# VHH binders against 5'-3' exonuclease (pol), part 10

Target 1, 302 residues: 5'-3' exonuclease (pol), of Buchnera aphidicola subsp. Baizongia pistaciae (q89ad1)
Amino acid sequence: MIIYKKNVNYLLIDGTSYLYRAYYAFLKFKNNFNKPCGAIYGMLNMLRSMLLKYPYSNIVVIFDSPQKTFRNELFIPYKKNRPKMPNDLKEQILPIHHIIKHIGIPIISIPHVEADDIIGTLATKLYKKKYFILISTNDKDLAQLVNIHIHVLIGTSNIVLDESKVKKKYGIIPKLIPDLLGLMGDNSDNIPGVPTVGKKTALILLKTFGSLENIYNNIEKIPKCLIKKAKTIYNNLHTYKKLAFLSQKLATIKTDINVNITTKKIKMLPPCTTEISNFFLHYKFYNWNKLLKQGLWLKNCK
Below, E stands for the ipSAE of ESMFold2; O stands for the ipSAE of OpenDDE; V2 stands for 0.75 times the mean of E and O plus 0.25 times the DockQ between their complexes.

## First folded at step 1 (VHH)

Design s70 (framework vhh_6fv0_2; at its last look DockQ between E and O 0.17; V2 from the best seeds 0.00; counts 0 for: pae E 11.4 > 2, placed apart)
Fold by ESMFold2, look of step 2:
Structure s70 (fold): chain B 302 residues (1-302), chain A 125 residues (1-125)
Amino acid sequence: as target 1 above (302 residues)
Amino acid sequence: QVQLQESGGGLVQPGGSLRLSCAASGFTFSSYAMYWVRQAPEKGLEWVSTISGSGGSTYYKDSVKGRFTVSRDNAKNTLYLQMNSLKPEDAAQYYCARSEYTVEIYGSDWEFDYRGQGTQVTVSS
């Protein structure tokens, strides 16, 4: 199978997931002032890799907002299990945002809106305009957005997930991922699901009945299904129906945020090479500065 | 409660200098990036400068680069803006501001957790 890099019009990067991946990959990296700068280095390294791999794509970086979202209002424990951002990572965010801007990559962050919902809305709008979109993220839940024109890269994999690969990897088609999470929950985001219903049981139910809605429309058939502990599962599905649909709603990425995000506002700008060089010299990224001066860091083809 | 108090504004001739101060209380000052923003009459807020929590990184709007210098004294919980070579275009109400995470908001709107009452800078012949 051939990677169709030249056909990707927009590359949407989950900036928050990149930030954490960079931070933990380079924990021991420090600048000239003996202060941590590994997240800066790692973020630039990953972004440069994407710039080189997708030279014809318009790249956009999307960050989470720290403010409360509608999901926190619906379910107060939502994402409460996540650890707070380390202070030495917080110090690196400002330099990271400014260097990304100097490279010419637009940054999107909307108060009270999660990055997933920004990505979902933007990908859907661009898909309706017949563009091809690649989403790069650590969040497997974004696989729900995959369709004929929207593909994802998850984690450090170089394998682009289309619809068939999502089904092979997760056992379910992309649009049913929220239904899967509605049943099994997601401990990392503190999404409850239905007690005793794990991934194996949830997949069997979804393959049998087709959707969370259809499972509940046919709930009286479950005690007769060939599922281990069918009576316990039936009782918990019945008891926790509202929790299942709340969990599905929490896991569903919005694609209809009412904000003015136009194609012009997400257009990459020419890099500010002087500012990039000053940044590299400040952090003693001398090898990168040499490559930049030789036209090899960004590959500005004139 | 978080409080920010600006001072040091005033009337100055074109080409003159002013030094603004912002006294911070109610939070761990050194953990937060700090911002200077300004507002001219009947205009929106305009970003001027940013400084990281440690003071190691500074950023400026292009029109003020080389003329303005942002700094901080984390021992005194104080943010500063040294403004040199002032122009009539710099006349505005100046605010210090804090934001926990983001340095930019989508579009032209800026959103901050807290900002102070402001201090007036007037540049007059």
Scores: ipSAE 0.000, ipTM 0.321, lowest interface PAE 11.4, mean pLDDT 82
Fold by OpenDDE, look of step 2:
Structure s70 (fold): chain B 302 residues (1-302), chain A 125 residues (1-125)
Amino acid sequence: as target 1 above (302 residues)
Amino acid sequence: QVQLQESGGGLVQPGGSLRLSCAASGFTFSSYAMYWVRQAPEKGLEWVSTISGSGGSTYYKDSVKGRFTVSRDNAKNTLYLQMNSLKPEDAAQYYCARSEYTVEIYGSDWEFDYRGQGTQVTVSS
């Protein structure tokens, strides 16, 4: 569903999500530049789209850190199934950061902190200040952050998830998404969940008992609920209780990261057109340079 | 606590060279990209160069490309900026900087979490 809100105060962009999307989308991107630049181009293209779409919003790009996080310490297999960043993508990181800054967009990347937790924390802080926040990401787990003032934009699409849409899509309210993932696991992040407990079973349990904690508080009632394979589910839940809560914890986005992020630090700056132009010329983005000279490439009313 | 201390500035003639150093302490140096920025009188803070944690990637302001070289010695926790073919417009207070969440700046409104006291570079005949 397309929701146009004119008053998006902050647009928080999952830069890591954008980065990978850009990289793969433009893997075959060819220009006269001999160095890999597909991710650069793709990233800029996506950001430009956001700038044009949300000209009055303060945009912030948040990136993952390559360092291990608390989740790695809690669960060694966490995200071990993820491929390493390709070298040709690594080479594009600094240029991407460079050009984003010259566009005037603040970048946040904190060592040993995942972008999701930064986004969660920042969104929460801004929410408390009564701002409306839009999070742009392809990561479905961020839907857990959705409330009346925090919505999730699916990538660069026009699909915005509010609380109602999250419920429709996931079958559960946003705040229970970690509970859901704690039960069913998350293969994308190599979160185990409870063996043999799938999405359907998890949803039934959550709808019945209201939370993971309450499920376990009422675990003896599970066989009485006439759930399919109730005995097996009961046994698995009992056996893998610690794993369930660990999985929930892994799936829970932190909203209280101890970072000193002020509104001043996330303020957009006027674009440096000279540096942007030089960048475009360097990478032979001639069409964009032309648009830039015409004042048509960037739209920022702040 | 994080500390950054620049050195190596001085007075040079146009076309001359300087090598700036930045001694870092209080954090895992190799885990962070480091930045050189500069501020000329009556001008805002401007980005000069960035080097990745490993030193494998470097990036420069266009106006200094080919003249300036950023490097680092992670064993010594030291950042360097070799400045060749210096021009009058390069005269400024030069700072090394690190930021927890700011990757790069080009305007005076940006702030680093940690920045040294700076070292003065003067280019004059």
Scores: ipSAE 0.005, ipTM 0.243, lowest interface PAE 10.9, mean pLDDT 88
Fold by ESMFold2-Fast, scan of step 1:
Structure s70 (fold): chain B 302 residues (1-302), chain A 125 residues (1-125)
Amino acid sequence: as target 1 above (302 residues)
Amino acid sequence: QVQLQESGGGLVQPGGSLRLSCAASGFTFSSYAMYWVRQAPEKGLEWVSTISGSGGSTYYKDSVKGRFTVSRDNAKNTLYLQMNSLKPEDAAQYYCARSEYTVEIYGSDWEFDYRGQGTQVTVSS
């Protein structure tokens, strides 16, 4: 994907996803003051990889808000099964923000708004202006945003999901992923779905009727299109209709939040080499500081 | 409603000290990083210091490092800036700030949705 890498106008990084991966990869890393710095190191390592792979892209890092979101107001159990952020990770967030800024990368975080909704809104606004957007994330739910101008990169890997690859991976087109989750639920986020409706049944229904709305508009035809437990599934679809639509709403990434961020505001700036060097020396990242002074930290050798 | 109220500014001679305070209300104070920013006459808004919600991490503009100390008391919803060894270049209107949106870009103009009225710091003979 050498050609595609050159054509990416914006690389939107799921910063919260990167933070957790960096934290768990380097749990035992400590600095000269006996403070954990593993997330700092891991985050920089991942961002450096992205800067090297996509040198012509405007890179933006998006973080979750710690505050309660609209989804928590709609459904109190939403994500209540997730553990709280470790204090060791919380203490690394501000250093990470400062080094990212000195590298010249814009950071976006909005109180009461999930990173996914910021990413969805920003990607949609940019795509309407005919830009190409790559979203770097380990969150499968962001695949619902995929279209001809928006692709998903799985973390820092080489795997890029376009519309065709999303359809192969999930069995359904991107725009119907919220409908799929509305039916089958998502245990990782406490999204309930419809009891007894799993992925296989949900895919049969969506391929037959096209959408969650059309499934319910044709509910009496459901027993004829299902192979096993048709009566039980029909009865549960009827009984749990409100939960299905609530689950779909919870799974739907917002693309219309009020974000007063201009494209000029999210442009990358030249890196502040002096401040980056000071940061590397403070955390004893001596090898990176050597590469930085040689002009090689953001450039490959050869 | 979000409200920020600064106090503690005044006239001081070079080498003197001042302690600024910011009383915050209308939001969960401990959940937000807080900022001290300043604006000198006929100059743009300049970032001075940041403190994390917990108070565990602090950052400073290079020209104030070792002279200024930011701190917070989350039980009292109050932010502080201890300013020592003040220089004429430190003379400015000082603001306590919070952002509804954190769009942070190194070397760019700082944008805040919430600032107080500010407190004036004058450094002269």
Scores: ipSAE 0.013, ipTM 0.343, lowest interface PAE 7.6, mean pLDDT 82
ESMFold2 (binder alone), look of step 2: mean pLDDT 79; pTM 0.811

Design s71 (framework vhh_gocatamig_d2)
Fold by ESMFold2-Fast, scan of step 1:
Structure s71 (fold): chain B 302 residues (1-302), chain A 123 residues (1-123)
Amino acid sequence: as target 1 above (302 residues)
Amino acid sequence: EVQLVESGGGLVQPGGSLTLSCAASGFTFSDYALAWYRQAPGKKRELVAGITSGGSTVYMDSVKGRFTISRDNAKNSVYLQMNSLRAEDTAVYYCAKGEVYIEYSGDEWFDPWGQGTLVTVSS
């Protein structure tokens, strides 16, 4: 089923994904003290576009914790290949939280919990209450959460992934994405997978046997003619079985973290126009301040 | 299942000190962040201090430098050392597991499993 803009009850924003995209898009922007403010501007630009596109949705921004997560404790190399957050981006985080708060958007962050797991848990709780949820993210792994009430919007684009579009884009149904990554790994997150098993081979195995568990229950039935280098792949599946299931576990988004969040408490509040104006003047966002004073910053204008 | 038992509250004069303790059971203590919240009569609950599984700490501005949160994983306990107590610190103090921050709502979010311990600062 298709979730129309008017039917989106909750727009869950992958704040960390937005933060890095904003940072790299606006590296040249500086405030009145010659300090970087590009991530601030970019984040506001992206959030403004979402507020204008989904005016009836409750928008919530979720951020990663800077602390180690359960995945790092389970597998030390997990995401260790990712670069450290730049210092000039770190300096923009508190101002970004401040302005998001004054716009009236709730922010969620939990120590030692990844934004993905907060998003997965919150979307699942809201789905069980029959709400329609749109997740705005550039992270492909959140496509595993897609169902009849949960869709993924690719960043701030117009591309919405429902179950059929996930199958078209990734070659597999949403619930099997962790199984796919268990086999092929994910180099960007340092998830190992099974050596010599790439995406093409993993998809053939999953389409034939249905799941990672069923592949191992039927491992003796892997024919040489079905997959390239079948003998090598068969041997590696046997040798690296524990690594395959560890990789699947690392790729699986948690939907059961302990969060006592009520729908009342994640509801948007009216914007504090005075504080937003002061913020815009401080960062010399004069055009936005002009639109704000005219009542047009959060409204479509011709 | 999950049990959190707070203790150490009482009546103390302004400028005095108290140590609150929270004994936890029913979950893998070392895997979870823990927090101290408080609620004064007629006011919302607020986060006082938090400590992560790794030992990193957070404090509300009004208690920084006066309060110290710590944990003992061997004893499945979290502590709040309160120094230089003020009348404004009078509240029921709660131990909580699996906290979440929702900054804009004006409320800190938590899963309180404890009954709380009363701290009264009065002369």
Scores: ipSAE 0.000, ipTM 0.203, lowest interface PAE 11.8, mean pLDDT 79

Design s72 (framework vhh_vobarilizumab_d1)
Fold by ESMFold2-Fast, scan of step 1:
Order: C-alpha cells, then structure tokens, then sequence
Structure s72 (fold): chain B 302 residues (1-302), chain A 123 residues (1-123)
C-alpha cells in the first residue's frame, strides 16, 4: 500500500486553472468592485488545502501569460472563442501574486508561454532526475503528460490519474491524447480536427493504426476497415490532412521550452507571517488570521 | 555560468542620447524575456523596458517614445537606446534575464542581473 502523499517530491499547480475555478466558485463572496476578494479567498483556500495535504512536497504555482503564444501564430483562431478575463478577476491577480509570495510558494509565468508548456517542461526535467511529480489541474489536456513518475490530480480533489486511469477515462494512452485531439478536435480551444471525425471514430482509428502518422501511412486501408461510413472518413482524412496535423500540433504540450529552472528556484521559502497577517486583516479573513497567530493556519490541529 | 555584462553608461546633458549594451553568456538572449530596470538614489528598482522571446516589447510610461529596447541575436546582446534624456532618468541601469517571470512586475523575481551601469543626466 502506497501512501501517495508521502512520495510526491513536487506538486505543480495549474495556477490559471485554479484562478478561474476560485473566481467562479466565490463569485458572490462579498465581492466589492473597488476591492474584489472572491478569487483571492478561493485561491488561498485551494492552496492551503494542497499545503496541508502535501506537507513534504515542493509546491510551485504556474500561471498563463496574457500575451499570444506560438499556437496563436500557427493558427490565428486558437482560443479566440474564449471570453476575455473579467475585470474584477484581473484586479485580484496582483494581490494573489503578493500573498502566494509571502506564503513562500514559487510562482512561474513566462511571457508568450502557456502554463501547460511550462508545466510539461518542468515535469519532464524533474522526471529525468527521478523525482515524483503531481500536477494539480482541472485541464484534461495535461493528462497527456502522465507516466510512471508524473501523475495528474483533478483540481483539489482526491482523484489521481496514473497511466491506467488515463487509459480508462480517455480510451487511449497518455502519449496519444494529442493524436486523438488532432482527429476529433477540441471545441473549447477552437482546435478544428478533421470534419465528421468524432471521439468514437478517432479511437477506432488510433486503436487500429496506432498513431496519426500511421493512420496516414495506411490511409488506403480505411475504406476496408470496420468503421461505419469508412469511405466518407477516408475522403475527409485525405482532404483535411494538413488540418489534422495542425490540430495535433496545437494539442501537443511542449516539454522542451527553454526554461532554465533549477531545483533551488522552485524550493519553498519560509512564510512571512507578518505580511500574511496584514493581508488577512486587509481582506477581513479574521478566522484565518486567528489560526495564523496560533501557528495553525498551515498546520493540522491534530 | 549565466553572466550579464553591461556597458554604455556615462554623463550626458539633458536632451542627449546614450546606448546601453548587455552582453550575455551561458544562455540565448532571443529565447528569453529580457528587461532593463533602473534604480535612482533613494528609490526602489523600476522596470524600464522589456522584450519577449517573440520580439514584442513593453515600456514604462515615463520612457515611452524616448527609449527603444532591442537585441542582436548573432552577438547575443541586449540594447537600450535612450533618447531625449532628462535629469529624472539619472539612475543605475540593470540588464535582467528571467526564466521565472511573475506577471506581477516588481523585478523581485528576475533570476539574473548585470552589475549595473550608471547614467547621469546633468549639465
């Protein structure tokens, strides 16, 4: 029996995923248009939960850049269907960065780089050094990074995805998730995929041929396979080949971003309790300030 | 082994120009966010100009239209062209590289700093 919590060397937090979850979960939490605090409270609540559950892990928060990325350069419509960040959420970003710093948690954000690519690169570097990494995220796309040393935690839940659970949930092994999305697309990110190819057809093709590349190497066999409307699928795969590979590239998390992050830079620092207390008093988090003064905000009473 | 070496500072009259250079070693300038910061006597360090790996630039309002950040990828060097200099521009100027960037832009999370180069704008 493995007590997974004791084996986690690094907990990489998808900060952008947490930020939006916190904002929508606490949208009506005494939000003042001059001093909004719902996302601040929610973010701290989630981070505190992770600090308490993984006390021996080095916790790192990774945020998206607001600037366009290489994916926007490859495909202009990429994520253009997503609404702009709400102004009252934008107003909370600086206070959230301030409090995370005072808690002693490292923050990483790289201009023009998506949080997913920073997470993928950092997790891969740490995996090569034989560390165990847990990625906390609500983003399904990070499941593609899962291997024997890299697991995904669904948000702040107790659900951890290893390789077998990814295969059960998605019907495919982690490394083929970009190929799956290359075929079926992803409406949430405006990734087009191949017209008329949905998840069921994409899974049959990938289980039969093994990869997007092998599907195209065996494209002449598609009219003879067991797929319903195989001739229509063949015609669309042939017509939209460039779009399929573009969609795969857009869906692939980069693990080779030039981030010179050392283990020294991602180590947690001791918390600055005076600044945390000042922050809690400013936002009227009086119960947390009481726990902080008693040495119990980051410590279990038991 | 990461090193940043600044040059080009000096004394100049109001309305004059200077070009600062930052020679980088141990990494590739074009692959990283690079920035110029300055610190005037008795003040905190402030961001002056930044250039992203993709080539887009940002400037502090106080220098917008007067300063230009650029890089020479072949020479692995960052530049700051300063025009129409004012006494208020007097400061030690620092070249900075970040691999860990906090979107909260205080300068505190820049990983590597040059030694600084003094710019004095005075008659």
Amino acid sequence: as target 1 above (302 residues)
Amino acid sequence: EVQLVESGGGLVQPGGSLRLSCAASGFTVSSNYMAWYRQAPGKGRELVAGIYSGGSTSYADSVKGRFTISRDNAKNTLYLQMNSLRPEDTAVYYCARTEIYVEWDSGEYFDYWGQGTLVTVSS
Scores: ipSAE 0.000, ipTM 0.142, lowest interface PAE 14.2, mean pLDDT 80

Design s73 (framework vhh_6fv0_2)
Fold by ESMFold2-Fast, scan of step 1:
Structure s73 (fold): chain B 302 residues (1-302), chain A 124 residues (1-124)
Amino acid sequence: as target 1 above (302 residues)
Amino acid sequence: QVQLQESGGGLVQPGGSLRLSCAASGFTFSDYYMYWVRQAPEKGLEWVSTISSSGSTIYYKDSVKGRFTVSRDNAKNTLYLQMNSLKPEDAAQYYCARGRYYDSSGYPYYFDYRGQGTQVTVSS
């Protein structure tokens, strides 16, 4: 089944991924006091685009917590290769939260919880109620959440991933993406995987045995597989078994976080046009203010 | 481009000593944690030692503590493993490996490159 624009009940936006994209796209964009405002502009431009394209959806923006998560406690190197947030971006976060709230878009951020886990939990709760969810992100790992009610929009390519497209892209069904990463690792997040096991070997093992757990339940059969270095792979899987399951756990998006959020709390509110106008004037977004006064900023004209 | 080349292995009697060397090229050696790992025939890969990029933090597998000493010379892009009081259980192919991460016990969570290895045989 395909999810069409008119059938999307909830659009969950990975706010942190878009925040960094907006910041780097508009690095030279500054207000009258020579203060950076590129992330503010870029985020608003993206949100306006989404509101116009999905006018019937409840849009929710989810942000990362700055505090350590369970993954950092489980594996200290997790995401340590990522640079610290620039101070120029940090200064834009509160203004971005304020304008999003004035537009009437709910914001969710939970201390010690990554945006991915909030998105995964919320999408799963909504899908169990038979809603259709589109997740908008620049993080491809969210593809593991894809099912008949949950699709992922990759912002950079404007491509919507359904189950078929995930299988074509990763060579495996969405629910096995954590198992794939458990074997091959993920350099972008410092997820180690099993040494010498790459994507091609991991796919052969998963297609043969079905899951990371079943690979280990059938480990004695690996030397009999069609894998070029079966004996070496067998030895490394034995040696790094704990690392493989740790890597799988790090790659697995939680869907059971206590978000304690009702559908009422994630419903859009009417926009506060006075506050939005004041914001636009403050940042010199005069063209948007003109459209806002005409009732055209968030509405398609015939 | 990245190359790690081990040397110094050989046949030694129990109680003997060997010094292994690993020559690194194709990368900034001083930016990486380095590891010694070993593999005996018919057995899995076993971690032996970890040394930080500066050389100030060092870890060993419990069974080699007090007998093995890891060191590095960043000016020469070379990693060393001094092995004393060798036991038959130490017989293995020894590999030099590079990485950036290890746990609180010094165990490498990940290494992205490993050399060809050098064979250590311990027999009377």
Scores: ipSAE 0.000, ipTM 0.138, lowest interface PAE 17.3, mean pLDDT 81

Design s74 (framework vhh_vobarilizumab_d1)
Fold by ESMFold2-Fast, scan of step 1:
Structure s74 (fold): chain B 302 residues (1-302), chain A 122 residues (1-122)
Amino acid sequence: as target 1 above (302 residues)
Amino acid sequence: EVQLVESGGGLVQPGGSLRLSCAASGFTFDDYAMAWYRQAPGKGRELVAGIYSGGSTSYADSVKGRFTISRDNAKNTLYLQMNSLRPEDTAVYYCARLSYYGSGSYWPLDYWGQGTLVTVSS
């Protein structure tokens, strides 16, 4: 929607998601790029695309903390099965932070806090002030934040998820996505869910009873609403109640983190053209430096 | 009160197999998810494998297809079957009991065993 793009006040970028996508996208282009520059180039290419596509939005990049979060303390296997960041990528992080700051884009990373919780807190704070927020991410879990003022953009694509599209895609309203994951789990994050309860069964239960809490308030009615493996599902829901609520809590994005961030702190600054030019020359991005000198690299600074 | 005691570690040649055991006491074993972690010298602790109270399993990419986690709730014992062992599998292996969410503001903590050394060398 062209009209919608003009109304986006804040574009919150899942920086860690962009970083990995940039790294893997430019592994195949090493013939055209020095090894230390692949993720740097890819990250800048994606950010440039967003700056050009959403010229009137305040863009903010949010990164994960490497420190343990409350979820790791609550459930140690949470995300611990994920491979460590490649050393090739780690070496590019500091240069990426450097160039993003000189472009004038605010960066946020908070010790012991996941990017998702920072995004959730900022989006909620901005929504309460009546701003329109677009969250750019490939993480499906951020769809739980979607409401009338908060939408999710799938990466750098043209696909925007509003509440209606979330309901169509997931079979449930955004605010019940944590309840869905509480029941079915999420293998990618090591969220266990309830044994034998998959997406189909979880959706039937949530459609019938409305929430994880109401499922347990009405547990005696469960055998009447399930066709297949009804008794096994009933027994497992009863046995694994604590695990279901743990899984729901792990899947719930926090919106109440004390981030101490004002709207003034997350405003974009004018780009520092001299520092950007020095960066492009250092990494041999000569075509971008040519465009920068002509005022065409970021065509929409008025 | 809560005790986790690992056993089964030792010296094995590359390509060999070992089975680790963890004897649990002081809690209702079948109510908890359990995991195996490892720590090599100069490295942080990493998750090797997890098993949820219902039997669902999760594995680190480095061990997937080679290691199998299992549990015997009647014996209060957690197992790790390690096949096709490599020198890089050399580490101290730890058994862990995993936290669950309690009612209200109650947050139970995880517990760790003392570890068992696995050395993969010729």
Scores: ipSAE 0.000, ipTM 0.101, lowest interface PAE 20.8, mean pLDDT 79

Design s75 (framework vhh_gocatamig_d2)
Fold by ESMFold2-Fast, scan of step 1:
Structure s75 (fold): chain B 302 residues (1-302), chain A 123 residues (1-123)
Amino acid sequence: as target 1 above (302 residues)
Amino acid sequence: EVQLVESGGGLVQPGGSLTLSCAASGFTFSDYALAWYRQAPGKKRELVAGIYSGGSTVYMDSVKGRFTISRDNAKNSVYLQMNSLRAEDTAVYYCAKGPYSSSWYLGGYFDYWGQGTLVTVSS
């Protein structure tokens, strides 16, 4: 674990994932004027935890755009099943951006681009420069980005997914996760997949032929004895071929988004302790303000 | 094409008042938070006030009770009413489209639209 902490050059935080989690975890928290501040508190608590665990890393927080993305243009039902952001959460967004900036953490959000695609693009650019990247998220889809230089941290836990652990958990290597979702779909994002093809059947097909494209190039060679309800599944694979490839495309995280970002621009800046202190006093985070004044808010206590 | 145009800056005496306006075009104004930032000579850019799509507001401590941010969705405009102005309020004031549609890239990327408007508080 100590090796991961010392070797992590960049920690990319899926800010939108944590924002929703913080909001629902701390619904009861209110500020001096009886207004909700739970997302603010929870987000800061998570960021503080990450700063303490990875003191040698450059931390970057990435947020979603609420605007329509290329995936919505390809398939209009994509993520339409997701509820709209609560108004109480919307009102906490500007304070969260304000405090993250004063802590010295870079924020990235691009109109019409999902946080996943920004993360994928940044991680790939940094990987090509031989940096080691840790992605912190609660979204399992980011496991598709895992390689020798890119690992995924599940939430604030000590569980880090490298390529071996992704293969154990999903039954397949990271780069084939979009192909898996192309076959089985993903109900959480309205990705349809192929009707009647579940995870078990999809894994058999991918382990045998290696990719969605190779499955379709070799569909007549698939052993029927390996697949229950084989005739129905073969018929649906033929009928829904275009839907399978659309589903794969929707599930594939882009790594080529136009982000004009240099390593200098995503380097952390020294914290502005006066502004952080003012923020903590406004939200009645008195214990954090005490630690901040002692130089201990961003350092472990003995 | 998204555009924000600031206006209303000028020279004012200490204790005086000014209203800054920001006219927006090219997007559904009512869906987005908007903010006012300022940058004084030789100092870092700082958030002065923000207003969410639902009308809730946030202010930096030094301007609370003196400044009021408001929005008019029918006119696609956001305003900053500045009262009891002090010499330390002297800065270029920038209108920024909120986190929902803005590029919040802090490493030398600027997510502010327009040229800003200069406010000078001096006798």
Scores: ipSAE 0.000, ipTM 0.149, lowest interface PAE 15.8, mean pLDDT 78

